# Ledger of designs, part 1: miniprotein binders against Flagellar motor switch protein FliM (fliM)

Every score and structure here is a prediction.

Target 1, 374 residues: Flagellar motor switch protein FliM (fliM), of Caulobacter vibrioides (b8gxb5)
Amino acid sequence: MADELDDQAAMAQWASENPPGGGEGVNEFGDFSGGMGGWDDGGGDGASERILNQDEIDSLLGFDLSGDGSDDRTGIRAIINSALVSYERLPMLEIVFDRLVRLMTTSLRNFTSDNVEVSLDNISSIRFGDYLNSIPLPAILAVFRAEELDNYGLLTVDSNLIYSIVDVLLGGRRGTAAMRIEGRPYTTIERVLVQRMIEVVLHDLKSAFEPLHPVSFSLDRLETNPRFAAIARPANAAILVKLRIDMEDRGGRIELLLPYATLEPIRKMLLQQFMGEKFGRDNIWEGHLATELWTTQMEVRAVLDEQQVPLSRVLNMQVGDTLMLNATPDSLVELRAGAIPLTRGRMGRRNHSIAVRAEAPLTPAAKKAVQKLK
Positions, changes and structure headers below are counted from each chain's first letter, unless a header gives other numbers.
F, E and O stand for the ipSAE by ESMFold2-Fast, ESMFold2 and OpenDDE, each averaged over both directions (binder to target, target to binder). V2 = 0.75 x the mean of E and O + 0.25 x the DockQ between their complexes.
[cut] stands for letters that were removed.
The coordinates of atoms that the task and the answers printed are left out; those that the model quotes come from them. Centres of patches stay.

## First folded at step 1 (miniprotein)

Design E1 (at its last look DockQ between E and O 0.01; V2 from the best seeds 0.00; counts 0 for: pae O 18.5 > 1.5, pTM E .743 < .8, placed apart)
Fold by ESMFold2-Fast, scan of step 3:
Structure E1 (fold): chain B 374 residues (1-374), chain A 96 residues (1-96)
Amino acid sequence: as target 1 above (374 residues)
Amino acid sequence: SDEELEEIKQRVSELRDKIEQLKERLEEARKGDPEELRKLEQEIYELLSEAWKLFAELLKAEKGNPEELDKLIEEALRLEQEIRKLLDEVEKMRSG
């Protein structure tokens, strides 16, 4: 209770310093730029990406920086601020969240024993304080720890999803209709059911990250007041993942928030542009293509020697006659597929068969023939 | 003595037995097999999913004595919490 009192006092101070709709300024934008600064170093363009200051944003909007009218366009300013933050993209993270959606669809169908569809609405960047101020209440917030990254993340479950989960799992028993009354606090049973769902999602998140970097995500605590869910400074930038959970004619949203500070230890991995063999549909199709190519059979002929001989010698050839080849046991044999020379190799024996060991690279003609199998 | 309630009681008993087996295996794994810890983590998670399914089925059950059913729901929740503690323990052992 003493720690809870201290946290409440600290959060009240934070809220007074960052009022809803009035706390955005040059210093706050500066802190946001600072939080993103580490991610700009070597960011992929061969030049550092410059994050715009509030004055520059206002200028782009055609605002009169000396006039009150520039402060009235909060909605447009918010859209531009969001768009600028969206330029800080992490390609590998998008692949991870696509995997998460597939895993969650299966897991939540099993969890509810009902038809569930999970979809990814958006991946964007946001300031942590702006996110906390945007959460529709009531909601359940899950503070979780990314163990190997030694930092925290936040998962938000909206009221529509909470009541959908409760309704499905209780099957109209134990006052389910009363549990959907807005304005009352969540019951112990409601919190337990939602907590279990959150733990399923966190296990799926671990599985989604596994090919990139093993990370265990463990639930630290559940909160119903955003003030107690502070895992970063208000000005710090975070990745926001919005997931939609559809359950026939009901459902809701899960939002996953990962501060850039939490992802910093794996930043270099997340900025990689291509990892086809480890992730995604390309890995599946590449595997299928490789299998098809490796099972394709062709007739290969080993040519020891080619000679021109007089027609009279061929016509007078009899059983027992000897034709001398211009070859020794150490001579290289030419391997051909039809008329195409593939390579040269040395003849030998393996078990009960004659073998050829390739001692030269594939010919240009052979390389062209392989490309035709594309 | 509804056949359905008897089946549920049997499943609760089986979960209890499996939890005790996992506890014994976790104590053995503490003495030094990283591969066994990975297998144990997966088995504990699977048992947690099984316990959750039983709990969810009990919450939807409309048959039997309500007082007896409430006791089974409470017991299933206690077993689920015990399995989660084992999962937390093995994950902490794996992470260092």
Scores: ipSAE 0.013, ipTM 0.505, lowest interface PAE 8.2, mean pLDDT 69
Fold by ESMFold2, look of step 4:
Structure E1 (fold): chain B 374 residues (1-374), chain A 96 residues (1-96)
Amino acid sequence: as target 1 above (374 residues)
Amino acid sequence: SDEELEEIKQRVSELRDKIEQLKERLEEARKGDPEELRKLEQEIYELLSEAWKLFAELLKAEKGNPEELDKLIEEALRLEQEIRKLLDEVEKMRSG
């Protein structure tokens, strides 16, 4: 799906290069013919000598690398998370959370013996520290463990929902104008009621994931101060899911935060686009999703070369080091959408910009990916 | 009324009995079929829902001895904790 939409956009871009229209085109891509030179641009100017030390490395790479600089799996994720402006979209999570809200509607109706509707407000990406700073207090934060994923998540219940649940379960006899005192600790009864609701939600979350991958979610602890719910480094990226709970004249919000690190073991399954049959048997929804994907714009990258290098060499790389590419100015580049290679093309120059002209048919991997969508 | 409180006490006693029965069934299922463990997990979840409803009825009780109500509330909380432990054990068995 990604390749056909990106091919239409990429074709439109390089179709502006008018071959019969008679511009003063450069046909051979010749201005990229290389010499013998590398990237060596000088002998230093004093400032180049002080380019990196342990404090600077910790600042650039985050807290995760302060422990030795040799634990490269966690460090690489921290670098990627801190450098990215937008994070990968995980289509199967949308399906999982659509299932979750349906399950929660039924379970919370049973739990409260009241008319409850749960809806999904949005799914977004956020840095963990930004999220913790954004939580309106007072609130209850549930730290939970995703057992099979060996990591944690956070479930936040806002104050309106806390008191709505308390009111409905105790019969609503304490009045709508009941006083809420800022900074007041929740009573033992209030905490028990909310904890029970949270456990219902976590059970529904397990059920929502079951068709994709079995994941058990167990409550680790409840917190009222966000500083005690630090399950990730502040710069780490996470998925934020906002759920709205409507209960006639009352209600509130539940927010589910899942760090990308928590989801990493099942990331491959979350990227799949053909699991809809297992989640709901909704052919109309599957048709609508496929249509949206066909028309979605997607980032296309022109990859000059890829190489395997030891991670230790990458982490020890200094400014001025040379990385030899197995490519020449005349080499074909691979056009890629995410991990899927689309086609190969020839580099050239038009006006002031670098352009790539597609010169090969779609790869078998791209064709098979499209077939799996249909 | 006093009749309502006695009905609640009987339900607390029945809940204890069901918990013990589930403990025995869980021990028999330890080497069993994963699908049977999933069915047992669902039964434990249903019992947790029943315990919750009983706890909510205790919170609404306005008659009776306040100290007796406090003891019943504490017992209901302990029973919910035991059911949660059973659920945790089943979930670990299904993952392991």
Scores: ipSAE 0.012, ipTM 0.466, lowest interface PAE 9.3, mean pLDDT 67
Fold by OpenDDE base, look of step 4:
Structure E1 (fold): chain B 374 residues (1-374), chain A 96 residues (1-96)
Amino acid sequence: as target 1 above (374 residues)
Amino acid sequence: SDEELEEIKQRVSELRDKIEQLKERLEEARKGDPEELRKLEQEIYELLSEAWKLFAELLKAEKGNPEELDKLIEEALRLEQEIRKLLDEVEKMRSG
């Protein structure tokens, strides 16, 4: 009760500090009753260097809500909405997100220590309000700021991915689909783990944009209610990037929403047709990313024994407690990179350090994990 | 097989020779042709790809002398690290 009032007060304060600028833009949209006169190709060289405002973007994309709804325009608006959802193909943005997928494949694999496959399902345009209404709940919505663009984006993590990440990071057994307890709020630990994943993705997003423009992405806040993730007006056009994250038997979706207004400062750069010569660096970046993948310090754990114990037993452990393990000095130790069993070895001593001698080749899971780096 | 192991050793030796050739060419390229630097960068990436293919083949090898396989894996990792240093040198030459 008290905390809900403080969040409402903070939102009311934010809404008061960012009043919708009552720009009395006198829309003297004069009576464009004029006939289909010829498109006189008046080469007005007025390269307006002006950053388009959101209303100008929405007008160009036909998202203008001001048309009083005579019913017959619903079909044309649906066609216009479906056809003006014809993403002004930002060829450079496709490249940025292909790069993001590659980066995320690496970073999330390191983060989870599991075999992660990231794929780009779709890039589309959507109205911000329609997007917020389409989000399947429960979800975590990360509001992030693009610092150099002085604007916001939204990163949505679906419930399947949240549970998958939490389960992988907490050492949950493969194949226990974390039964979505419908209506359960996310725990503090789940929120923290998902926040860390989001921070990794935002870092990769920075790196993905670097060849085009330096953009830093900072996490502003996490929201569980889409209504509180309102970074734009409901009518505002946005780019929706749908990513899929697969972790063998687990996974889910990340959606990136970038309002067109957020990308407007770099729009001219995004519209650059891929002259194949400059981004013949894709092989360079594949090489560099694969190189960075190999430079990534991977914590290899030697697991002597694994016991399922109640959390209460772990929390009640004191200094001086003796843990009995079902392992002998001659027992094979499992070498793991996070959740992935790499190999088995014998624990021994080399000089003053404990050492593990690998006794088996890489597990089929580890081999498959390395193969997906191709 | 012993033949596959000998083929892998030969590929490791060829990678070493290519690395040394690229080091020599990189030292010559310090004299500032950006096109030669770009060509060298491309050849270094091709070499890195070859090194990773070799490393991936070694990790897939299920049969062989484990100690010899471990040595070849360590050697392939060393070659990869040397190739990366060449990339870092190219990047330094491009930023300079």
Scores: ipSAE 0.000, ipTM 0.164, lowest interface PAE 18.5, mean pLDDT 70
ESMFold2 (binder alone), alone request of step 1: mean pLDDT 78; pTM 0.737
ESMFold2 (binder alone), look of step 4: mean pLDDT 78; pTM 0.733

Design E2 (at its last look DockQ between E and O 0.01; V2 from the best seeds 0.00; counts 0 for: pae O 15.1 > 1.5, pTM E .532 < .8, placed apart)
Fold by ESMFold2-Fast, scan of step 3:
Structure E2 (fold): chain B 374 residues (1-374), chain A 97 residues (1-97)
Amino acid sequence: as target 1 above (374 residues)
Amino acid sequence: TPEEIQELRDKAEQLKERLDEIRQKLEEAKRGDPEELTKLVEEAIRLEKEIRELYKELEKARKGNPEELKQLETEILKLMQEAFRLLVELIKMEEGS
C-alpha cells in the first residue's frame, strides 16, 4: 500500500507543478451533466478550474434573451459570446491533425509493409481524470514529452491494435493469435514492436506541427497501468484526438491526449486564422475548407430591387396596389447573406422550386467574410 | 555543442558497427543454430534500446542548434529503422517452424 500512497503524492506534486490552463481553448463542448453533483464535497473548493459547457453558455444567453437587459446583463452576454467564439474551435489544430492522418497512413504502410488506412474519428475536450478512468484495459499507454513546450502528452494504443501490429509484423494468420493471447500481460517483444510504432507516430506528429511550430515529441516511458501515466491533475482540461487504424480485417485505435497546459505556449498560434502560405502547397487546406463550407448553413436573401419610397405611400398602401420596381424579368438578382452581397444571378425555376442561377463569381466582400468563418 | 555533436556521432558509428556484426552472424544463424538466433534477438533488442537512448540524447542537444543536427538526426533515424527491420527478421526466424 505504501507504493500507492507514494504514487498519489507524486501525482499531486505533478498537478501542483502543472496547473490547469484556465479551461480555455477547448475544441468543442461535451456533456457536462454526467456525475457532477452540486452536493459533491470532493472537489468544489480551491484551484479547480471549470470548462464552460456550450449548453451552459446557451442557457445563460437564453436566460438574458427575455428582453430585460441592463448594462451588467448586456456586458455578460458580450463576454459569453466572445468566449464561445474564442474557445469553440482550434482551427489550426484541426488542420494539423488532418495532416497527421495523411502522414501516418504513409508511415504505417511502410512500417507494416501492408495496407493501412488512418482516419480521424473526432477531436474533443475531456478532463484528464475522466479520460484515465475511460481507457479500455488492457492497453499500452505512452507518456511522451513535447520538448520545446516543456510538458507531456499521452498516447494510448488499444489491445486490438497491439495484436494487429504483432500479427502483421511477425506474419501470423488472422484471428488465431489475437484470440488466444488476449487478456494476458504483454510480452517484451510485443511491447518493443508497439513502442517502435509509437515512435513512428510521434515523428509524424512532429512533421504535422512543422509548418505551425517546430516541436519534437520524444517517448518518455510505456505504461500498462493508467495510475502510472498521470501527467496532469484529474480536473485539468485536455484535448482528446481519436484515430482509427484499419488494416483490412484487423486494426484498432490510437488516442492522443494533450493537456491544455501542454499547448499553452502555442495557444495563440492554434487560435489564429489559417495561414494559407504555410499549407498552400498541400491540398489539405482546400479540401478542409470546402468540407466546412458545404456543411455550413446560412440564411440567403434574393433582392430584386431596393429603393426608397415616401412613408405616406407605404401607409396608404392597400391590397391590390402595385409598386413599380426598377427591374425587368431579365434583370439580375443580388444574393445576400445579411448585409454582405454574395453574387448576382437570374431567377428561374428548377423542379418545384424557384431558383437563382449564379451569373457572377463570389464578391470580394463575400470571400473575405467566408475566410472569417474559418 | 561541438563536443556533444562529436560524441553523438561516435556513438552512432559504434552502434552501426554492432548492427553490421549482427547482420554478419545472421547468415550463420540461418544454418539452423537456434541458440545463436535467441542470442541475436537479445543483442538486437539491446541495440535498439541503445539507439533509442542515443536519439533522446540527440533531441536534448538539438534544442540549441536544430539545423546543425538535422543530418545526424536523419542518420540516427535510418540506423533505428535498419535495426528494427533486422530485429523483426530475427524474431520471425526464432518464432518460425
Scores: ipSAE 0.012, ipTM 0.463, lowest interface PAE 8.8, mean pLDDT 67
Fold by OpenDDE base, look of step 4:
Structure E2 (fold): chain B 374 residues (1-374), chain A 97 residues (1-97)
Amino acid sequence: as target 1 above (374 residues)
Amino acid sequence: TPEEIQELRDKAEQLKERLDEIRQKLEEAKRGDPEELTKLVEEAIRLEKEIRELYKELEKARKGNPEELKQLETEILKLMQEAFRLLVELIKMEEGS
């Protein structure tokens, strides 16, 4: 009770002390006390090309906290918010972020000189305040500007990724993740290395948006306290993109936060190609993921025999040595994908090539492994 | 119905022909105008969308006849992939121009 009141008071005070840098456009917002007048179907063709301001976006999304409206509207607002804030309306952003993942995979491999895998975990919509409160500390928050959109975004790097990047770049031994000294401030070198990684990601983000709209992303500042990463009001809606970065035994997460106000200049472009279809976001992503999974080149090994031998025996093998296997020409060959046994088959010939004829359906283990990808 | 399944097959074949046309135009556009690439990107986006719609229609139909539509599902999923790959290739070419 007391602590919740102090957090609300701290949020209210912070919102008063850090007004978004108002350019002096004295738009007298007239008292929109106008009652719920009927939806008059006034077919005014004047779709004014006016970019919606944040308060107009928040009103359309029902994030306006100022309405003293009764509790019954909270459920309708939650449904309207879930339906309006559904990222389902901007499917071009999925294409952009799939592109970002591909670019980042290459760029981060070059940056680290290690094998990097980048994946998109989720996109979502979130309130800016709820996002700031959800960030696990310690983290680095990069405030960046989208130059052509004249607005800001947030890039959050988690503590796991910070340490992983620092360790990879400094030649740190695998598994000596420096004990997370909770509450230790990041060193100047850690900040510089993470800043360079963020600059690489922001460059890839530029390239990812380029087919849709040319947008340059510039790093404004690095913050370690979410309270200083004030780019939007707590109630403001934002798109949250969760990326995962895996470096074999290391890695972490990057989160991109784009306020709807930041995307508003390109909203028409994001909407025009997909006006009318409630493509359930999950179905588009599941479709793409299923499709990419179907063409993922999987190395399938035909294992004739498996023997445990001393490493010294393997290292002493010479050209002309005879390996005796416990396999006959009639022995079942095990087909494996990595460590997962797929099926068994008979080895034979098809023309000039060795072929394996599958004699059984996929193993229960293989089915379970594929089902864990669903 | 068998008629609805045939209609889904006929739509899948039409979308495949359109994909092959965009691929052919892409091979021609490797020599050509940036504006033509942008048009091909838009055609590929529309095509990928129509393939996704067809897949959603198929998923609805599959609730009735799961085994008969399994082959068509595999073909539409393949088509969706080929369309997405083509779109990505077009986008990469547009950026490289």
Scores: ipSAE 0.000, ipTM 0.162, lowest interface PAE 15.1, mean pLDDT 71
Fold by ESMFold2, look of step 4:
Structure E2 (fold): chain B 374 residues (1-374), chain A 97 residues (1-97)
Amino acid sequence: as target 1 above (374 residues)
Amino acid sequence: TPEEIQELRDKAEQLKERLDEIRQKLEEAKRGDPEELTKLVEEAIRLEKEIRELYKELEKARKGNPEELKQLETEILKLMQEAFRLLVELIKMEEGS
């Protein structure tokens, strides 16, 4: 139950930084059709004296905790109690950061002239103070401004990525141990190169948000001491996005921290799951995904027949035993990629090798798998 | 305003000329003194910073957002990328010395 008290404290701090409009009561979020659950959050725990924040809101709205249950009164109370207990689910963030990952892969490949892959490790909630205390040093902390949102965010670059980027851009030998000697200050050149990479990432972040809402992200300053990166109160809740940058045999991590206060002006758009699924500018995403899929090599198996046989018969099988297949030499062969049936075809011969000619269209399962594009 | 746009365009042209001068000096200095390469690196750092600051001024002036500002934005982004690539090349040559 302590986790619910911590959730209430974080939600109360987020709500206090973003006062609701004078409108329709305390519920400024969209409807939560998928239900409310916990966030995949970091090591947030602790005790506070804010055990009964629900009573503050009940008092302001004039509701008794155990008052008489009229139809309208009980419905309003249930809505208020539900909102006080749960963190927001922001389903559009997954879409935004999936887009960011694809944009960053392209942009960082251009920036480094190397093969770079970016992946999304995690999106979670964390208290700002807990995050600052958790950062492994040395690191570079970039404070940036979300200009249309009139607030700040934090971008953290770990030491491995700093030196990997410097090494790739300057053409150094991969795996040089002397580059990783901690304890020296970063040179002016190293800071320039890392700052440029950070600005590329911030530009991609702008592009990732563009279909949802135009937001410009500009670099405010670079810090190496977390105490100078205090953009929010320690108890304030924030969203933490962990990204992994892979460059063949090296790389590192980038972490993006966005306080809930920074996201508040676009909170309603971040809650609109159906809007994200209907976004008409997803064609560039589909084009990139389709190109990557069409170039992927995949193992295809040709299956003549499939039978279920008792395990005892299989275990007692000897050389020379016969299994009867329900197939003829002219039977169609099923082509599969793993467990997914692709099509059916006829066996034949090409240049002294066995070949299969497809004679049916792709199965619905194959079409569905292509559309999902995991 | 039209005066602000013209000032941004004039500054971009000046920075382009400085970039071209550094590129010419790099071609002449490929077999030259390492100390000249260090000076070129410092000039390229300053130039890249000035181009970034010009882009920031353009972003502030996007009010009105005419087609002429889009063309200027594209030119400044190209200059910024070229200056960065030149800076990296100069740094590689300096460390190889």
Scores: ipSAE 0.000, ipTM 0.474, lowest interface PAE 11.7, mean pLDDT 67
ESMFold2 (binder alone), alone request of step 1: mean pLDDT 76; pTM 0.691
ESMFold2 (binder alone), look of step 4: mean pLDDT 75; pTM 0.682

